VHH binders against o75319. Designs and how they scored, part 51

Target 1, 181 residues: o75319
Amino acid sequence: GNHIPERWKDYLPVGQRMPGTRFIAFKVPLQKSFEKKLAPEECFSPLDLFNKIREQNEELGLIIDLTYTQRYYKPEDLPETVPYLKIFTVGHQVPDDETIFKFKHAVNGFLKENKDNDKLIGVHCTHGLNRTGYLICRYLIDVEGVRPDDAIELFNRCRGHCLERQNYIEDLQNGPIRKNW

## First folded at step 3 (VHH)

Design n8 (framework vhh_h_nbbcii10_fgla)
Fold by ESMFold2-Fast, scan of step 3:
Structure n8 (fold): chain B 181 residues (1-181), chain A 125 residues (1-125)
Amino acid sequence: as target 1 above (181 residues)
Amino acid sequence: QVQLVESGGGLVQPGGSLRLSCAASGFTFSSYGRYYLGWFRQAPGQGLEAVAAIYWSGGSTYYADSVKGRFTISRDNSKNTLYLQMNSLRAEDTAVYYCAAGPKLYTSPYEYDYWGQGTLVTVSS
């Protein structure tokens, strides 16, 4: 269907680049079929995403899509020059080790191939908040050695919204480091 | 009382270098909590512009596009001092430079809790 995701309008479309990293988080873009249900100021298409990133003087080099659906937009709606990776994640549950490993591998591969530029890794789920914030923070903690509370605070500030899922926050703060990447 | 005091401003030639310092008192960088320390500038007749920021605990840094590759932000917790190393200075860098401290990424000048009085940097031949 083409119903707007619940609470999608409550969230800022795109956050700011997370300083000292290559990450930027955003909510899911919605293809043209959704625009009939939105005011002009509420529209956030794949084209709008790239316009907003450019307005921040940034450039996307990779999109990682964490949603469990393809109904919101298709990879073909994105410029062919920007790689797209789908990692199917179920909401509400902390992502499993296989999902965490796949995310880490994709990020590490991108960084290795993009040492000579400053292009960003764009990460989104439906709201660009819980699954998105968890996996970005998990990467910063496990791979970059950032303290959990610092990773969470950096994500919250740059996204413009705080992580909402208490089980995700507790896993980041008190859970084991996952060393597979 | 919390106070930030800038120093190191002055007249420099285009292409020259200058290092600004910001001495903090009334709190220690370690005890204030999780926050950003940053540098802002205001050129004659212009609005306040964010220049650079450093995240308290992650060591992450941010730079405005106009200064990336030329300016370096750093801090020394033992001296409770923030620095801005400015290289390859241009006439467009002429401004009053302010240091600021606050718990948020600087998206707006009004979101920082504490501000210094400013130090003038003039880049002229």
Scores: ipSAE 0.000, ipTM 0.102, lowest interface PAE 19.1, mean pLDDT 83

Design n8b (framework vhh_h_nbbcii10_fgla)
Fold by ESMFold2-Fast, scan of step 3:
Structure n8b (fold): chain B 181 residues (1-181), chain A 124 residues (1-124)
Amino acid sequence: as target 1 above (181 residues)
Amino acid sequence: QVQLVESGGGLVQPGGSLRLSCAASGFTFSSYGRYYLGWFRQAPGQGLEAVAAIYWSGGSTYYADSVKGRFTISRDNSKNTLYLQMNSLRAEDTAVYYCAATLHPYSGKSYDYWGQGTLVTVSS
């Protein structure tokens, strides 16, 4: 397997920081073994990720990887100073309550430990869109009290692509608030 | 800002060895550096040719057919230095050797940063 993920090239590599939050979303970085199948301008390695975020005058403090695979890159491809959290999530399905709880716990822990800096929480799935957008919006709605339509609009604008999965959008707009216990 | 400085060139007898070094400044080979690093040469009256290259992760290398088995490219991230170990040197290896860095691994199209070159002369 070194096949490029389907539609991966269709998406902007990195979005912009979501104003008023610590979140930044991006598509999955691809390790060097994928680069023979990519034009130079299509390359997006783990180091390319850090360079692009630095170009925005931002700094990553945590990466949350939502993919259901480790074939795209390994934690060892990241700087040792940046914590990495893997939350295996299946595509197409709304993430379950346990997955939502793990995401919220990681975000809350990061924010508590990073009160004195402005480092960002980087979140990605394969395209940095559906699972990524769902969990970020779910956090904003359930923890920060943001209205669902406002959370979705903010994510879409900053990511540069709109959430595509209607079941995810429906759950965010009309689903129950998930209370962590 | 970004600068590459070569050293180690000189006069050597056929069959001899030389080790070229390329010291980088203004960027780092560590986890925040993403350059494809390489050596090029230009022999008298010839065009520029790629000699060897190493991807920033160190996991893939390229060698021109003329140097395979004789030259070895390596890097030391702690010293921010690229090396070319040249063994079994031949008269046809006589050239100015250039260190280069690119953000475009596998493109073969261009390199973004270049050193000023170091002369290697192989003669008896």
Scores: ipSAE 0.000, ipTM 0.086, lowest interface PAE 20.7, mean pLDDT 83

Design n8c (framework vhh_h_nbbcii10_fgla)
Fold by ESMFold2-Fast, scan of step 3:
Structure n8c (fold): chain B 181 residues (1-181), chain A 125 residues (1-125)
Amino acid sequence: as target 1 above (181 residues)
Amino acid sequence: QVQLVESGGGLVQPGGSLRLSCAASGFTFSSYGRYYLGWFRQAPGQGLEAVAAIYWSGGSTYYADSVKGRFTISRDNSKNTLYLQMNSLRAEDTAVYYCAAQRIYGSTPDAFDYWGQGTLVTVSS
């Protein structure tokens, strides 16, 4: 399907790198078949993603795709040199512990393998906001010991949009830390 | 359904060679399924140890220090099969060898989503 995701046009394509971290968040890229439904300035293909990252003088080393679909773009649309990770997550629900641990393990593995470079971990869901922001903040809180409000503020500022899901915000602020390492 | 089936294990003398195969079904070694594929082993009374891994494209490989220079991981996308060529085998290489595939980045066992049943390799005179 060529149906543009609801509210997809409302969101900035790519945020800024989150200072002090290797994270950058963005909304789902849309393959060329979607461009018939978009004005030129609205297009955000996989190629556009890499061009925008380069324009910020950054380089992607890993993409983590949190969407529950393969409809928007194919992994083959990405450069072969950039690892692609799919973690299927359902919108609206706080990600379960298995999903959280998969995300943490992927991030930790990337950082260990890339300690001698400055490549970024790109994370996206449909809008690059709620599931994306939750998992990035959860990592910063649980693994890096960042205070919840500080993690959320950093994400919101760098993404250019504030986390919208109250249940996600409440879990980050008041929920249990997932520490089964 | 995703399934991995190992073969090629057996008894071999120290200094010998053995080639393990892992046949995959339910997914393909192609651009549509970017996976790390790897081999893990578990020696008697020990935990799981990562042996070797190969990125989906075949362009990047990882080897444990204990096997580097002796073992070679490879894949044949046309046969949907992963291989581990084991040369200059030592008694310490005796273990059950597991084929594993992951949809997530990482070298730990928890990063691998799919596992085979294992194949026993015994290195003994």
Scores: ipSAE 0.000, ipTM 0.171, lowest interface PAE 12.3, mean pLDDT 83

Design n8d (framework vhh_h_nbbcii10_fgla)
Fold by ESMFold2-Fast, scan of step 3:
Structure n8d (fold): chain B 181 residues (1-181), chain A 125 residues (1-125)
Amino acid sequence: as target 1 above (181 residues)
Amino acid sequence: QVQLVESGGGLVQPGGSLRLSCAASGFTFSSYGRYYLGWFRQAPGQGLEAVAAIYWSGGSTYYADSVKGRFTISRDNSKNTLYLQMNSLRAEDTAVYYCAAVTPFGYKSSEYNYWGQGTLVTVSS
């Protein structure tokens, strides 16, 4: 249907680029059919996403969609020039090693193919917070050697909202480093 | 590139206080990027020990168990200076104190580490 995700309005649409990385996080864009249930200032369509990124003087080169559904928007709603990758993840559970591997592989491939530009990797789940923050932080810790607390702080500051799921935070702080590449 | 200059060392009696300063040049504390600023020490006949560190954003701090509750690390962006406030000093705090800059990526390589020349702190009667 056309029901807006629970708490979706509580979160900022798009965060800031995470300094020293190519990552930017945002909440799920909602296709035009959802706008009947939103005030003009609440709308966040795929078009609105690209407008907000441009307003920050940034450019998207890849979107990684972590939602377990296609009901919010379709890949066809995105510019044909921007690659789209779907990695199905369930909420509440720490992503498994296969999911973490797929995410790392996609990021590494993008960076290798985009050495000559400064385009961003846009990452979202429903709220652009827990699954999104976990996978970005997991990449920074495991691949780039960032300290867990620093990765989490950087994500929280740039997203404008703190990671909420304690099991995700505990895995990042105390879990094993996963060498998946 | 990065240059770090320490000051504020000297002789102090047990129970006393000192404030060390580290003036940074070649980058600003408000500049874009990820790095740690920290204090290390080397006591006579001992290896190098990490004392305190502050992440470039100022949000994360680290303290060695031996100094936690007695030492406070801070930074002043307007002066581009890192500080170590040392209270309740003990004889075992006697050491040469170094300030350093290291990126989180520096954990993979020492090429990201920058060091000052050191300042001597002697705690004795």
Scores: ipSAE 0.000, ipTM 0.135, lowest interface PAE 16.1, mean pLDDT 83

Design n8e (framework vhh_h_nbbcii10_fgla)
Fold by ESMFold2-Fast, scan of step 3:
Structure n8e (fold): chain B 181 residues (1-181), chain A 125 residues (1-125)
Amino acid sequence: as target 1 above (181 residues)
Amino acid sequence: QVQLVESGGGLVQPGGSLRLSCAASGFTFSSYGRYYLGWFRQAPGQGLEAVAAIYWSGGSTYYADSVKGRFTISRDNSKNTLYLQMNSLRAEDTAVYYCAKSGYLPTHQGYFDYWGQGTLVTVSS
């Protein structure tokens, strides 16, 4: 059967809303078929995701899925009221400009259409850390003018785990601002 | 360039109220974000004292014990202005008040890099 992603259990399921933004980061939810290999306290299904966000008095308005696979859960497992966007993003490598552009456009579009509410943009990859943290921080740096070290610190604090990939950190700190094409 | 300009200081009687303003230029609160904005004061012949600070989101605030319940820090992103509402003023609140901002560091919360010129508040009958 379905194999639990490597090190998935090492990460907190959901972080906290990043203050002053619409972002919340989490690890990939796992559909019901994975639960046979998990203790009750380890389970994190799509339903569990929405329950945990509700427990924080928050509401999701968009999910951006950065995994390079479709095996963990189906978009149909999410409430019909929550838009789902898949951006296939390869792990280990700094996301390419096309991926960064897609992410920025999705975020900007959501914010424009949701200016009259406080709904969140939920972003995840497998662990909700490296690809997720990179793209959120890249958005804050390039679009919102946040200093790289401040963006990284805010993400790390709210996610509850520090960005691990040194090449991602280096690109955020010293890499060029990515312009929309 | 980043500039912070304080206003609203003056002479007030004990028990009175003042609202200090800090107008920011060279950055915007909404896009500049991820900083602590705060108020510090320096009484004649004394060292600098932290008074109040607000995280850029408005989600967390800090107050010195000497001012808790009397002072309120707030911001208006549309006016790019930080405020300090000072109520029930006492002679010991007499000081030059400075507006400041800093990058947020978990180990250095309240560290401030940019300062305004200061505005004098005198509480005296």
Scores: ipSAE 0.000, ipTM 0.085, lowest interface PAE 21.9, mean pLDDT 83

Design n8f (framework vhh_h_nbbcii10_fgla)
Fold by ESMFold2-Fast, scan of step 3:
Structure n8f (fold): chain B 181 residues (1-181), chain A 124 residues (1-124)
Amino acid sequence: as target 1 above (181 residues)
Amino acid sequence: QVQLVESGGGLVQPGGSLRLSCAASGFTFSSYGRYYLGWFRQAPGQGLEAVAAIYWSGGSTYYADSVKGRFTISRDNSKNTLYLQMNSLRAEDTAVYYCAAYSKPLGFTSRDYWGQGTLVTVSS
C-alpha cells in the first residue's frame, strides 16, 4: 500500500554534501501515489529530490537505494541521465559483508568513471540515516582511512540527524575493517 | 587566499631528528572545509609520495608504512601551524617535503593547496 514509512516525516529530506567526499544522504523519495497522505510542505518526490540538490549547487551522478522494497518510487521516476543502483539491505541488522562489498564496489566504480567531474553519489535507505550512515561511514573508514568517530561526526553533521542504532555505531567504532581486495 | 609555507628542513645525520613546520594563512585549521592537512615528499628523480596526514578536526592521523613509528604529525590551532616530527631518519628519507591541504587521505589525493617545499637531506 501507500502507507508513509514510520517516522519518515521526522527527518530532513536531504542533507548537505559531506565535504571532502562525493556523498550526499537523503531519505527515500515518495512517488505521487503517496501525496494524498502528505501536506504540500511534506512532499518529497524524486523531482523534489533533484530540485533540492540543484538548490545546493550540486549534481547527482548516481543514486544508491538501500531499501528492502520497491514500493516507494520506481527507477523510471528518476532522470534517465542518472544511474540507479539497488542494493537490498535489511534494516536493524548491521549490513553483511556481501552488502558492504557491493556498496564499496559501486562507489569505487563511480569514482573511477567520474574523476573528471564533481558529481555526487546520493545514498538513501528509508530515513537516510542508519543503513545509509553505516555504509557511507564504513566506506570512509575502510577505503579512505578515516577514524570511525570522525566519519560518524561528519555524517551526523551533514545529514542533520545522528545515527540512532547502537549496534551500527558499535560496529563502526570497534568492528573489524572489511577487506575487499 | 590560502598559503602554506614550510620551514625546518636541513642536513641531518642518519639516526638523527628534525621537525618541519607549515604555517598556514588565509584559513584557520578549525574552519577549514577540507578533510586533511598533510605532508608529501619528493626524492630526486622520483614521484610525489604521501607521508602523513591529519584530519581537518585534528582527531585522526595517518602515516605511510615507510614512516610509521618514526614520524609524528601534529597541529597547533593557536599558531595555525602543522608539524612533522621526524625521528630515526634514514638516507631514504632524503627529499623535498611539501605541506598540503586536500580532501583525500594518503595515496588518493585531490590537491587543493600546496607549499613551496623544504629540503631534508639525510647524509653523513
Scores: ipSAE 0.000, ipTM 0.173, lowest interface PAE 14.7, mean pLDDT 84

Design n9 (framework vhh_4orz_3)
Fold by ESMFold2-Fast, scan of step 3:
Formats: structure tokens, sequence, C-alpha cells
Structure n9 (fold): chain B 181 residues (1-181), chain A 118 residues (1-118)
């Protein structure tokens, strides 16, 4: 089916780059088959994503897709020059350690290979908010040593929407640091 | 030995301008992400401006269009041009470097005091 995700229209398509980082968050792009159920101003295709990033004078170097589905768009809908990584994450639950480590390793690998440029790591789930915000903040806290409340505030400000899931916020503020091995 | 030394702070009237300098030794500013942060009395440190290795710049909303960060690779310095200063800009200003690849603040200076009178 081509049904629009619940509440997808309630969220801004793309946030701002998070200053001091290479992260930018956005909601899931929807391939052309979804456009019949959207007004022109509501459309947010993979092409629209890249146009909006360019309008901010930024460039994507990696997309990390956290959705638990492949129905919204296909990797082939993206420019071949931009790497795509799928990390299947279940909504509502705090991501497990394996998911957190996969995210951290992907980010660290990208940064190591892109030290001579300023390309961004684009991260999205369905709304670009809870799973996306959790993993970005978890990275900043665990790897970069950012204070939890500062990481959350930075994400909320740049995304233009506040993290909504209390269990995610609680884990970020009071949960254990997940060490890489 | 890595050192960052800030200078250029002082007392200025609201609406005035100041230029802060950060002199680096023991590493190259063009090889690092360089930032300016500030801390007002009784408040937490906050980021205000960043210059990336490739020369792009970012600013906190509170200082956007008023502050400009730049670097001089030949002199190995980073500067912050501060225009249209407000009493709320009163703080100790710190220069910091992000080490690659962590993007954490690996090196800090001692700070320079900026006081804006109303």
Amino acid sequence: as target 1 above (181 residues)
Amino acid sequence: EVQLVESGGGLVQAGGSLRLFCAASGFTVSSNYMAWLRQAPGKRREWVALIYRGGKTDYADSVKDRFTISRDNAKNTVSLQMNSLKPEDTAIYFCAAYGWPTLSYDYWGQGTQVTVSS
C-alpha cells in the first residue's frame, strides 16, 4: 500500500544542520507513488530532500535510514553518489545496543573517510524525530561527551520539533553510556 | 604542547563592536574545526560560532548576522568579529578546537572577558 504514514504531514520535511556536528535530520521521503495522496506543497520526495538540503547550502554525503520498512522509497531513488545505509529500528522501543553500535560505527567510518570535506550525514526515521533524535543524541553523548540535556536541546532546536517519547528522553538523560568494543 | 590564547576582550557600550583573537600553538587551525564559546556569570557555557576545516561557518541564532568568525592560516589564528553588541553578550569568550575525528572540544584557551554596558 501507498498510505501516508500517520502524522507524517505534521512534521517539517528537513531540519537545520546541527552546529558542531555533521548531522542533519529529516522525515522519510516518499516516492512518486505517494504523490496522488498529497497536495503539491505537501510532497517530499527524494528529489525534494536534495533540493531542500541544497537550498541550505549543504551537501549530503551519507543517508542513514532507520525505518522498519522499505515501502516509502528505494535506495535507487537516491543519487548514486550518495551512500545509503539501512539500519532497521523498531519504533516505540529504545534502540538496542547492536543498533546503537551500528549507528556509531557508520558515523565514525563516514567521518574518517570525509575528513577533507564538510558533507553531512542525513538521518531519518518515519518522522525524523524519535528514533532519529535518540541515535544522534546517543552518539553525541557517548562518543563526543556532550551533556544529555545539551544534546537534546541542540537536536530539538535544529530539527524544529521536540523529542516526544519519554522513554527515549529518560534513557538519554539517565541511561548508561553504551561503550564501543 | 598545544595552547590556545584568547585576546581582544574589553568593555564596550551597547551597539559597539569588538574583535577577539585566538592564537594557536602546537597545532594548525586550518586542520581543525575551530569554535568560539562563551560563559556568562552563573550560566552554562554556550557555543556561538564555528569555522569548519573547509571554511564553512555556523552561528548560534542569538549571534547570527552580528558575529563573524574567520581564520588567518598564515598567522595560525582564529578571530571573532562582534558587531551590534548587547548587554546579553557579556561573558568570558573561549576559543576551542575540535580534534578529528571525535568532534569533541580537545583544546581550550583560558578565555577573554567581554563586558557590554547598557
Scores: ipSAE 0.000, ipTM 0.211, lowest interface PAE 14.2, mean pLDDT 85

Design n9b (framework vhh_4orz_3)
Fold by ESMFold2-Fast, scan of step 3:
Structure n9b (fold): chain B 181 residues (1-181), chain A 118 residues (1-118)
Amino acid sequence: as target 1 above (181 residues)
Amino acid sequence: EVQLVESGGGLVQAGGSLRLFCAASGFTVSSNYMAWLRQAPGKRREWVALIYRGGKTDYADSVKDRFTISRDNAKNTVSLQMNSLKPEDTAIYFCAKFLPHSGYFDYWGQGTQVTVSS
């Protein structure tokens, strides 16, 4: 079997757009084969993701998948019109500089190519919380000049869950700004 | 002229090993993100290994702990060491330059065939 990720059911499927940004965070969608282990109200497939985004009167223009696995859903399960970027990040560890710059370059490239629209950058890891929140906050701090505490508060409020990993929080608050590699 | 040329493929028995090579010209592998991808007949092309600009490596779950990607900066080559090969590893293997800003693979080689017999 397809095992549901640990604590996946504990988290809201999709947060809200972070005001003043193009970011929206969510937990990993699970392809239809996982639904046999879920109650109807617990299902969150790639289709469900797009329906929930539309319900917020938003549109996805890019998905950045931070999971270290491909078992939860396939890029083929997404609409062909929405670009998909995989950035493999190991859980529990603060992402390395290469990963951080890869994320920053993807975001920058999307923003440059989408100046004429208001499409969102959807970011997820397994729970849409720690790796996801870290990289979004790191971008806001390093590129947009947001104060670390303000970035973390904004993410927590919009995601509906607080960053849990103390090492991630400490790096955001007290770590160095990551510049070009 | 930008070019990627794969070599090292062949026929091997399950449990065996092969080493693939990718020779790059027209750009420097150490300054770029490089990847190995594979495609079996009737299947989608999938990435199996990445080597980042800074030297970090990542692997698909299906090949983790069996495959190792590396580069030789002096020779401007990327290699893939494949151990404990399985019939499911049978595919054409491609070397590609990875563009992190778009998530797109650019500058593809022709590929090299790997066939694993049971």
Scores: ipSAE 0.000, ipTM 0.115, lowest interface PAE 17.6, mean pLDDT 85

Design n9c (framework vhh_4orz_3)
Fold by ESMFold2-Fast, scan of step 3:
Structure n9c (fold): chain B 181 residues (1-181), chain A 117 residues (1-117)
Amino acid sequence: as target 1 above (181 residues)
Amino acid sequence: EVQLVESGGGLVQAGGSLRLFCAASGFTVSSNYMAWLRQAPGKRREWVALIYRGGKTDYADSVKDRFTISRDNAKNTVSLQMNSLKPEDTAIYFCAAWSLYPDTGYWGQGTQVTVSS
């Protein structure tokens, strides 16, 4: 019986695939122990995640979990066929260069190994918004050369919620490009 | 060596139809994400339609149910069927190979579409 994350119910479970990319963003799935605190229509388990992705005619090839905890669900709650990567990120602060580097390398590795398919990279933090949106946009800006405002607009539209943290938005718009070593 | 050449643009009345073509050379369209983007006067370039390597398609909300993207692997071409055209569809239309890898994508020179009221 764990506590539901603050404001978790305020966010759509899963966004839309970001056109021109392999990214899809969603809020953290909650394992079965949380369901007694949720109405049936509020439930969003790992199984629910995969069902919602399938309903969009999409398929997950990788999940990147950006939460700083493992209390919400366990990797073993996911299908064995879908790789799971944990990158511990602290909320509220802009992810550090090491975290950005790890994210970029994971994405680049997935894309090189999946050139012959259309499988998606699923990215989530607690709400699938601030840390998630920051790292996806940072990748698009730094690696793909997308203009910051265009990356943010694309993410906001596809996620169905706008990035909320001004420090994240400011770093994306005005911060330096982080080049990998 | 890699080149994309658009064709099929022109003047059409509102409610009419046009089909745009993109001929690719130096690479295979079925092995790439292929997109149609447009730029209207005084506006930013925006994507319109996308066909993925596996044949799945995506469309901008402004063109859903009116535009259809397709590819012909034998001819190495991508096309955009545009139906129920509106004056706001007036733009230069670009074909692009959309790359998600470190190397940049390839863009064509564009074809002008003008929709009169």
Scores: ipSAE 0.006, ipTM 0.292, lowest interface PAE 11.4, mean pLDDT 85

Design n9d (framework vhh_4orz_3)
Fold by ESMFold2-Fast, scan of step 3:
Structure n9d (fold): chain B 181 residues (1-181), chain A 117 residues (1-117)
Amino acid sequence: as target 1 above (181 residues)
Amino acid sequence: EVQLVESGGGLVQAGGSLRLFCAASGFTVSSNYMAWLRQAPGKRREWVALIYRGGKTDYADSVKDRFTISRDNAKNTVSLQMNSLKPEDTAIYFCATIPYWGSHDYWGQGTQVTVSS
């Protein structure tokens, strides 16, 4: 229900655009019904998300929601002009190949259709850190040929928080690349 | 096929200026994201400046207000104007592009910048 996700307040709402990419990461926005449990400066609604992106002189063109729930906000809370994609992703385990390929297909499709603009792909899970960071870094490594340590460093710096899950970090650094997307 | 050639590096005293150039062949700079990265001895490579396909620019905090990236579409070049240089800016500077469709970074050979004192 209206329970604030555990440790949600410990994370910055929105990171910065990852230079050289179309990615921006953030924690899950919480609809207005959660605000009675938050101080004004802690609020981060879907509207707040778009305002913070605008303050960075950026524009969202796609949101990819990696949470395993639909309770935090509704797709209808987003502007009709911004596509929304839900990829139900369980935390803790490294995302499976099907999830990775679905993420890659969505990113590749967006980039092909948006080659003439600079709109961003916004990616979030609950904290915008582990599942989010894994899938963004996996894309950069497998599709863009970025070195694993460089991808992780770039994500950590721009998100303002370091990837925490050792199994995710290990897979990114030493795991196989997933070429069939 | 794709080639990037960096030039303009050299030895300069602290507080001085240098302008680096990147000449591209085999692709169009106006259609791609263009970046300047650097690597100092014993350190990891880091990006310092970026020009996006739409012309927006971005800079690492360490070089903000000192470095300016620009693009000359007619000459198919990208340049980096470096002002108020510091000894900590000493590094090999690389020009790179990041195609966003299943492609790899295209790296040049780099150009050495050494800032004394």
Scores: ipSAE 0.005, ipTM 0.190, lowest interface PAE 14.2, mean pLDDT 84

Design n9e (framework vhh_4orz_3)
Fold by ESMFold2-Fast, scan of step 3:
Structure n9e (fold): chain B 181 residues (1-181), chain A 120 residues (1-120)
Amino acid sequence: as target 1 above (181 residues)
Amino acid sequence: EVQLVESGGGLVQAGGSLRLFCAASGFTVSSNYMAWLRQAPGKRREWVALIYRGGKTDYADSVKDRFTISRDNAKNTVSLQMNSLKPEDTAIYFCAAGHFYLSPTEYDYWGQGTQVTVSS
């Protein structure tokens, strides 16, 4: 079914680019079949995503989809010029090392291939908050050497919502650095 | 236009101190990795000190406990305080900025450099 995800309407569609990074976070776009249950101002389709990114004078070069489902939209709903990567990530649990390393590999590969442009890496889960924020912050901490509290604060400010899951926050602040890259 | 301008270099006797400054324009120092590198005559350019976006600092073993990197976000500047200078510290010092720390010598933006000469 075409049920709107729980609490999806409570979150801003798209955050701001995280300064000093190539990351931008957003909630899951919903294909046109969901629009029958949404007011016009609540709609956030794949097309709406790209329009909102353009309104910020930014351009997406990669989308990383962390949802554990494919029911919300299809890769075919995205412009052909924007690569799409699916990393199936279970909610509530801190992502495992395999998931973390897959995310890091994708980010590093994008940055290597996009040295001569300013295109962004768009990251989303269902709400664009917990799984999304965890993996972005984990990358900044482990790869970029950012202090955990600074990474979390930067993500929260740019997303417009604070990370909610205490186990994710605890792992970011006190957990081990994952270095098998 | 992005620009980095170094200042504060000069001639000093061994055991002395100097403070180098890097003024940034066209971008924000707090949003980037900011580094100091140096190049001695006849040698490769070497990394000296780094300040991460979150304020963490890191130093080459040769300068640990003698050099301190800091930034002033309000003035958009980075400085390098150099104490207990040695003749081996003689080099041209470069300010560099990068979006991501890829390697000690791989940065997006560079200054022109400032000469530091330490006499024995």
Scores: ipSAE 0.000, ipTM 0.113, lowest interface PAE 14.5, mean pLDDT 86

